VHH binders against Salicylate/benzoate carboxyl methyltransferase (BSMT1). Designs and how they scored, part 28

Target 1, 379 residues: Salicylate/benzoate carboxyl methyltransferase (BSMT1), of Arabidopsis thaliana (Mouse-ear cress) (q6xmi3)
Amino acid sequence: MDPRFINTIPSLRYDDDKCDDEYAFVKALCMSGGDGANSYSANSRLQKKVLSMAKPVLVRNTEEMMMNLDFPTYIKVAELGCSSGQNSFLAIFEIINTINVLCQHVNKNSPEIDCCLNDLPENDFNTTFKFVPFFNKELMITNKSSCFVYGAPGSFYSRLFSRNSLHLIHSSYALHWLSKVPEKLENNKGNLYITSSSPQSAYKAYLNQFQKDFTMFLRLRSEEIVSNGRMVLTFIGRNTLNDPLYRDCCHFWTLLSNSLRDLVFEGLVSESKLDAFNMPFYDPNVQELKEVIQKEGSFEINELESHGFDLGHYYEEDDFEAGRNEANGIRAVSEPMLIAHFGEEIIDTLFDKYAYHVTQHANCRNKTTVSLVVSLTKK
Key: E = the ipSAE of ESMFold2; O = the ipSAE of OpenDDE; V2 = 0.75 times the mean of E and O plus 0.25 times the DockQ between their complexes.

## First folded at step 8 (VHH; framework vhh_5c3l_4)

Design i1 (from s52 with G53D; at its last look DockQ between E and O 0.01; V2 from the best seeds 0.00; counts 0 for: pae E 22.0 > 2, placed apart)
Fold by OpenDDE, look of step 8:
Structure i1 (fold): chain B 379 residues (1-379), chain A 125 residues (1-125)
Amino acid sequence: as target 1 above (379 residues)
Amino acid sequence: QVQLQESGGGLVQPGGSLRLSCAASGFTFSSYAMSWVRQAPGKGLEVVSAISDSGGSTYYADSVKGRFTISRDNAKNTLYLQMNSLKPEDTAVYYCAKGPEYRSSWYKLGEFDYRGPGTQVTVSS
């Protein structure tokens, strides 16, 4: 889950203590860097699985794009919200492979490919770029195409590329991160996200922020993508249609909220700090996603798929290990934000609690979380 | 209306065990910390043990640490207290108590807003 937040360039306005905190929080909207045990790169198994799941959609859209563009000699691909590590290249590899196979099949020359890896400036790009030699080596073995890798630091809620320069955009598990915490979140005490006990106003606030952010995203990308270019986007979503507040007991933010409340119970975290913390996150359902796309109007929906969400609870025989693995995954995507707000001292204890809660809910069968894969064509 | 009903009390010999249960209704059980409080003859109310809303954190009075275990089943709206190695000093009426808020610290557990009618626990030879 690669949170890409809008780096609002702090206007030099000397404004008040509150702006600094908000800005600090936004800067913290990055994944854990490095290659250590708690790093995103080390705890990104879920992302691999998600990419595998989305592969058929990616392949189809890549092929159709190439055909519709009459087999161009140059392709520019962007990975938005790439985070850090080798997973950043998985989708790109599939795209390139698909293009090469297709070109061979129709006896066309493979295009030169520019690959742009985008994330927030605070992202650990060094860890990612260390894999470029390996990536190139693998490509040489399998493909005749030349691929050039670039970094594109910035929020994907801002302009990243020149007009009509991109052919294909891929983004996986990034766009469910909002540009900011929704405004006017009131009475969501004790929870860092939407639960069944949350007020309807909380849901509306999150939905509105999502609509705003995703609309902006579509508008921006519409300027950057060529006509008949494509996007393949994967969201964390929900399968609930009737009750927008409902999240299953195993929802990762619910478990994290439970964990934080445990720490409040133990006197390690203040109630006020907990109440002040909300995730800049939204998990849309299929209808909400469609509505935003249709309303914005720049893209046609090719396909929209919903898939089961599994945080890697591999039926591993050891519930404890499973709990730890999930905890590590969630930690990798949320730790910087949590540290910024709660401090570093409680983080280990917090995720021990998280692991505990995961194990307690091992029998949860009715999950509300799904992966939504959508493919779009620029009109 | 909030209802709490304790069960499982009785007469036991020193060193014996009892398991108390508390059935809760009339409120969202999973949203509140719960506690066991006891009142011995001639003494005030004492918090024996408490558990967070989700059950991930527990509190025990020093007098019962290592002997008592608090747990909860939110699906069943039930609170439990396993009492092992019982002592005569444990003789009291035991009450199930609803905590004030799910986000409150354990030190506020004395501020319960509701308690059951209680169950008698007597430890005697």
Scores: ipSAE 0.844, ipTM 0.947, lowest interface PAE 0.5, mean pLDDT 89
Fold by ESMFold2, look of step 8:
Structure i1 (fold): chain B 379 residues (1-379), chain A 125 residues (1-125)
Amino acid sequence: as target 1 above (379 residues)
Amino acid sequence: QVQLQESGGGLVQPGGSLRLSCAASGFTFSSYAMSWVRQAPGKGLEVVSAISDSGGSTYYADSVKGRFTISRDNAKNTLYLQMNSLKPEDTAVYYCAKGPEYRSSWYKLGEFDYRGPGTQVTVSS
């Protein structure tokens, strides 16, 4: 963290000397990609599906940004939480394609485009950078263009870019990860996340941490985005409004908790070890998301859409194949944290239990998990 | 329960000005995008202008750009349309429209859950 950053933002309480410990789970998730062919393939399919859900909002906001800024000759875009490999370029490709098609349609010159790929410093940027020539070759074939690609290492809970330099920011399935496990959690015995049996104090702790983290994110990005620049953000969220504890029986953290409890019953996992494990995660509903954005005040909400959530069906999978796909996806994002806490010996068995549980709840009613796509304009 | 009431219409000469107002109640006004939609005699509905829930983003039809200004006052639950340099082609019934329940954002297509009864604007030479 740059000490000058702390001095330039009044009331910012970024504690750099505790950053590594507080970000341990977030760092593990950023470095989780590419856990073998199955995990890599599942991550690629998931990211493509998530982008497909958000694509109409991303395209609309890209077009409106270009028109509202009167077709600038230079555009700087950022992908926050980009991971590694070709998945880092999915949204960037769509943004560039949208700009080029729009410019051709209205007889304007296409701008030069800087693409900044952000993740934690430990991210395998070199694998991503090796794809840059291939990506630009594809752009030349499809769009008669190329772009400049840069890495922006750092936590998006800190400053990442120079002031007033970015035109468009995209981030997908990154901001529901908290900077740390919430403070003052009472043990949520037998559950690694909020369930209907959790105390209200657990909800308050998780919500408070999300409010702090997302407020900080917005404040920091508001310094970096040009006036009338835009953000498109995708969250794993929930559709419940009246009971903040309710999660349905097929919620992925509930299924993982059930799977861990099976291993406790079998004597493979310590009950006390399970009781001590909490996910640094929060799935906001629409109102909670709007309230943070409106209270922080730097951005106007353009769109806020809710979409179905399905980790297992990419093509024409049956329920068993879909259950295995979901298990592989959840394993890819959670395994580093699980190994650090429980050891690696149980992981294969755990995700066999998980896949079984997913299959048994294929007809779960009143599903609560959704994807929330929000687009913002910098005031 | 949702109530939208337009006012401020009337007869004006070409080049004149009018200010339309829409009083809103029965919903959290500040959480929804709003629009003005008009219907000229013998024509279909046209989205004239739209505004995001906070007022920071706006849309204008090409036919009214530079002449009309949409605004909102979220403290007073009121939507406005300032109409300057009015032309006979602006003659229409103007409707205030509320965006869909789960769409609190700016939009272009005139998608709406509710509209008011409308106010007549007549521009005659």
Scores: ipSAE 0.000, ipTM 0.125, lowest interface PAE 22.0, mean pLDDT 79
ESMFold2 (binder alone), look of step 8: mean pLDDT 84; pTM 0.866

Design i2 (from s52 with S31D; at its last look DockQ between E and O 0.03; V2 from the best seeds 0.00; counts 0 for: pae E 26.3 > 2, placed apart)
Fold by ESMFold2, look of step 8:
Structure i2 (fold): chain B 379 residues (1-379), chain A 125 residues (1-125)
Amino acid sequence: as target 1 above (379 residues)
Amino acid sequence: QVQLQESGGGLVQPGGSLRLSCAASGFTFSDYAMSWVRQAPGKGLEVVSAISGSGGSTYYADSVKGRFTISRDNAKNTLYLQMNSLKPEDTAVYYCAKGPEYRSSWYKLGEFDYRGPGTQVTVSS
């Protein structure tokens, strides 16, 4: 779920009258570690896969931070765009475990740790907070430790923390969401995002919005992170360097655009509704990330890695299962926006078409999408 | 600029099968819906079938439903019509036609932006 849109989509608001139903969904995700076909389970498995990919960078940067700060007795950590439920603690657990293991190894006392979970105010923090006692019990069993957990409601395109208070920031698959839909997209009708047939003006609009948003993010965090504190950020990005419009035929927003065009063909979606819908998203390449970071100037890049990206192949699934997994994952992140714009009645049909298209393009060899992991040190 | 070239027509006995192909060039094939239309001697154009740009949605006239199958291969820029259980009333010139990108119901009105020269299909004993 993109925290930037939670305020404007009423269906994302917590409804206490439906608490048992919402707990059933969360409990099913927690209990279904072996099952992963539906959208909630597929999204949870995606987040675990993304953490596994970023974990070596996260662990190294946590260790180096502790050593370079000379083992402070107090550490404040933030997870930006934490969403809801037990998955909010995945990276936090790895950070705390790394700190405790390192301190034991060098015979130093473990610090007190504040863990700040950030999302928009409408996020279901209460579901996450109900897991805090369980999380701390697991930390006592695993690490003989505990931590303090706090909510930090707000947009990460605004100030979230007091100045010079944070030591480590983690954010995963959140910063590719823009603060708003870019302006000046009139010549990109019928496409939800950049595709190979899009005009250069569409690319420039999306890049310009990303540059503004990410520059603002870096500036704001630079006020909040201590000198020699660190950030580890994971983006959905792209590997294209010379053709900024190129997206392969398997790109998820391209497939979703095609699926919506199918529904227009059938008369289930109007042309004008399709033309008015754009994803507030940008998939940067390595050079675009470097340029923003270097131009903003507050951070030194430690690592910037590009990894393969696959929304559907989690654990050696076949191509048919992978297609269904991808459809469920894309549905989980996009459905609230799609319902708000197009209505609920077309969503099942839309994602049936999406799943069909994903499986028809399973052999795409020139995939554009990658996962980018960047680690930064505050100067 | 836009070029559509049909092939695969011919003479076939009732109950037989033919597969029509249409090679497309001069436009981004996958962006546009396509159709097959036919014209029997002395008759107007009849839309036979249509398919969305992605291939994810299809339409069939009642007269051919269950017997004909439209498909496309966007990597080869080719449109197909598999015609099974052919009847003498299927005798016509069959045209490959370029539709719009994503307009509703255009095919039900017999609309298209461009058509090829056609291929003759004759079903007779």
Scores: ipSAE 0.573, ipTM 0.879, lowest interface PAE 1.8, mean pLDDT 84
Fold by OpenDDE, look of step 10:
Structure i2 (fold): chain B 379 residues (1-379), chain A 125 residues (1-125)
Amino acid sequence: as target 1 above (379 residues)
Amino acid sequence: QVQLQESGGGLVQPGGSLRLSCAASGFTFSDYAMSWVRQAPGKGLEVVSAISGSGGSTYYADSVKGRFTISRDNAKNTLYLQMNSLKPEDTAVYYCAKGPEYRSSWYKLGEFDYRGPGTQVTVSS
């Protein structure tokens, strides 16, 4: 048995017994499926805006990738954390258009393109795939390139693709979701995330989990991406450097915590259930993000941008409607997890409370939340 | 040190209105449910109204429903009680009380760690 095969892939030995609840929770890390009123597809306005914001970075990196790879005849692109709905195709569409325009300008043939849409197996891929004919039609109008769309079910914290097979990865508003709730998260009672009243240990626990997860992500992608391949990643982040516990009064998890506390006050939710619930989420700042990338070492940072975060409710004429819209957006991304833990019966009431709290904080202007756009090149 | 101070009490005619205020200090105000309790002459303490830490949930005794409104301003560490359509039966000393933590259920209403010195409300013709 040749000792050289050091199985360097740390087998995440999921200890079996605690595994079921954690696993069940992880399985619930999908967005609301379908095309109904509460679906992600119907409530992903913010995500669409973010994609628009990141477009310049995506275009530049796509062009540079093509040039650095000397205009290959074949490109494989992955959308990681694609969720469900038409937004899954927005980035891909921009990528393909960028490639075609560039190729035309330099009198090169456009490559054939494989597009892989990745999300957890529980994601509603059917809703997304129903848009493929429309997507293809639009491409035919504007482009000469052949694009083939595939599904890649699985966690992006696991291997998804063959070695050196990917040229470009895009992920938007997905990687701030952790693989699990942080370990050793104690004494954060009454809060489902970090607040100013949280202990420092809670922050450290979340940061540690983020570092672990994102490092794993980078390592995995480094195996899958060709040399000089690119990644364009967009995170929910924070702009605070001095106080890691501080979140503004309108932070979406703070508002959700307040809503749950109200339900506890009303006797609809048990205190114990609230105390046991924490979001598998982290919003890194720029420094934390850089540190993980640099430490892992497989990628070079091309650019890192920070953009203001706006859920759009501040510009709506009707505060009530604004509150509802924001509530619907947060519901679309959190409802499966909440149902799994609290049950379905309280969900409508919960998000009514959420909408109420949004309206109560309509004057909140000092936002701590930002969008972080990072572009990476595989070394 | 936890401090609570009520204000706004006084003499009012039946059908009149008063607004009570309670200034709080010495604790994280938003983390605790707050309540108004009252004590009429010769009677025990009665919970009049309560509000969750976030202010999103409220409780009212049946005797004051539709007439009283509890609210809070967490930025100002202040609790309020708007009392409308006052009745002689509302005559009492009104106390601001620090209730259980915001994560406590409503059934714990009436349990308080601290209360203010109180303000007299007299409803008389």
Scores: ipSAE 0.794, ipTM 0.930, lowest interface PAE 0.5, mean pLDDT 89
ESMFold2 (binder alone), look of step 8: mean pLDDT 84; pTM 0.863
OpenDDE, look of step 8: ipSAE 0.701; ipTM 0.892
ESMFold2, look of step 10: ipSAE 0.000; ipTM 0.083
ESMFold2 (binder alone), look of step 10: mean pLDDT 85; pTM 0.871

Design i3 (from s52 with S104T S105R; at its last look DockQ between E and O 0.71; V2 from the best seeds 0.00; counts 0 for: pae E 2.3 > 2)
Fold by OpenDDE, look of step 8:
Structure i3 (fold): chain B 379 residues (1-379), chain A 125 residues (1-125)
Amino acid sequence: as target 1 above (379 residues)
Amino acid sequence: QVQLQESGGGLVQPGGSLRLSCAASGFTFSSYAMSWVRQAPGKGLEVVSAISGSGGSTYYADSVKGRFTISRDNAKNTLYLQMNSLKPEDTAVYYCAKGPEYRTRWYKLGEFDYRGPGTQVTVSS
């Protein structure tokens, strides 16, 4: 038994006594469900774009995996942090297509594929599973392989799968969410995340939590993934190396902070509530990401790419529309948390303010936010 | 050290316009609400307009609502007051004022930490 895996299963010691509030907050780390106008499903254009960006890495790693495993007859794939909607299947579709094309090219039979969609139990899985018939139909048109879709409810910071059962893991824009708000966030008042005005201690707190969470993630996945299995992970990251506190003026959490401050100014939100609210989020840079992976030691880095990040300016001619689109996107990923803390009544007003701020910063050209795509091989 | 310096005041006819500017230094400008306050001869200080640190929220006194526009450029550390349709009753010394941290509610009289030396605005025929 590899001593590295000793005690890696966090005993869900539900310490009952820890603040009902923190647990409630963690439970709220789900995306907006349903198919309504404010749903994640309806506002996930960014995720589609990100997947397109990461597609070459995904394809290469899928092919290499198949070759290294000598074209197994069975493959199990997991989508971690799948959220809700049709986009949950996009990566899986590409993976399956890649496998089929490769198998045809080398005159091998396509494997049977189990696809596991993972998210928090509170995620709207029902909306996602409604797309399974459509997904299967599309696969039948293009592929001879049988795919079976399963749900895997749970935090990806816990064990989700049996030992040595997974071949390929994909996760896009999920792992930048932390398991909890960092502890000891002192003197970061008025900011729900890191800004240039934040103390160094705030940065360190967030980094430490990220290191802890991502290390745990790697350890857990190392138990679940077969040797020579692969992970393709996409993070929201940052391109700053010298100043860890620096975020551009258009950073989405900065804009949200500004919006909340406006509401405080207007007397709609209490200062105390704002000060008590911090995002369980971290945007690592390339170096920080590498360090965690190398230190944990279970995976080899195949590829690590950095790409530009754009939340809303899909070349839309109308700045107002762009602002609303971005606002809707951010709302879809943050609304449950915000409602839990601030209440439902201020949410519409809040995101109107957000949209306004986006529009005011339309000329922001030097963005610090990037997408980081990393591919890993299990040693 | 916190420094505020107003400019743009002067003599105008009724119905005229002026644009006041305030250059700020010595503090993180975007982190603080800013206000314009004025003092007419023989009268006390009154808050004319206020703006949140981010600039997304504004306040106007009833006497200037619809005529004055407050704005800020955080990149330039500058506060502005566009004054249109000026009236004789608008004659006063206008002060740029630094509010407490942006977390506080609407500016109340006396809640500013610092104010500039002021600029004279005179509206007369």
Scores: ipSAE 0.693, ipTM 0.889, lowest interface PAE 0.6, mean pLDDT 88
Fold by ESMFold2, look of step 8:
Structure i3 (fold): chain B 379 residues (1-379), chain A 125 residues (1-125)
Amino acid sequence: as target 1 above (379 residues)
Amino acid sequence: QVQLQESGGGLVQPGGSLRLSCAASGFTFSSYAMSWVRQAPGKGLEVVSAISGSGGSTYYADSVKGRFTISRDNAKNTLYLQMNSLKPEDTAVYYCAKGPEYRTRWYKLGEFDYRGPGTQVTVSS
């Protein structure tokens, strides 16, 4: 049985370099969004690139899970941190397609599949659920199957599922978000995150919070995943080994900090408000991730890969449009935190400043980031 | 040790233009707001213009708005003031001044950490 078959179906291939209408259900998903223009643009393209990069790991682990569990007649899959849902349906599609094609190859009936979409209760699950009929219609056309979709609202730093109920967990670009802003950041005022000028104590505060959060995440998931079930997790990460203050990919927090400083200059934001604002974010390296997994002990590492790629790889866009698209992307993920801290009235002005600064930085075509892909088996 | 050195001053006729430059060293230039401040004969200091560390926000005194343009090149650690449509009342010593990292509307208070030795601008026929 050849695990490579999903990549040989050209109509199902995901590729950010082609138009987004490569899959009919992707177009339907995009047209059904509320204020979908900003969520369809930069965030959707970035997450599609990340999913495409992680696809070989996801396919391999899905196939190995099915074989090692001796082709169960029912499986339960969770997508953690599903956000808008567009890219979650792409990940779910790849999982289901892998299962169906493998079952066909080995002459077995496909299982019934439950797909649980997790995010915080404040997430717009209704927009996501409106896509389910379209997704299942397209899945029936392309795979002669369908699936059951459920919501699982809650923090993935808490229990989300009944014990020993999940077979496969996928999460992409969600686990770098911390449960809270780290404690003991008093000496990092004016910096939203770690910079080259930050003290070592700021780095240690962020790392400590990540270690606590990811340890808790692993413990909680280990109670919910069946023995020999699997996880495939993708992080924003970094490659640096010798300088804990160096950031491969976090220029956007620096640009946001500069934008907030502009608003302080103009009198729209107070100094004390800026001093008190920090990102609940961490970009681990391979060693930091491996250490947490090994110390926690519930999971065996199958794959741990580091991939570099270009965040601004849209050759058709001019620098102005690229700057606006990146600003919209960062706004989508940060606006709730910004509103809660600074109020709604400054947000439009803030992201006008941000777009300007992104344009100044985006004049360099070599803007890259690092992603870490981890696949795990529950012991 | 902070060092600020202005240049580009001189004698110019009314309606003319000058471009002032300020070379900065001894601090992380891009982290700090900057200002141009002037002192006319027999008068106190007047904040002419200010710019945020990133360059994303600017301030101009009413007396120069529309005629002067402040800018900075953070790669070259240099602050600029393009002065167009010069008037006799623009005659002053112009100083480059280092502002705070971030502070609300600091330029309206006329407070700054350091300033250079200044460059003379004289507008006369």
Scores: ipSAE 0.502, ipTM 0.855, lowest interface PAE 2.3, mean pLDDT 82
ESMFold2 (binder alone), look of step 8: mean pLDDT 84; pTM 0.865

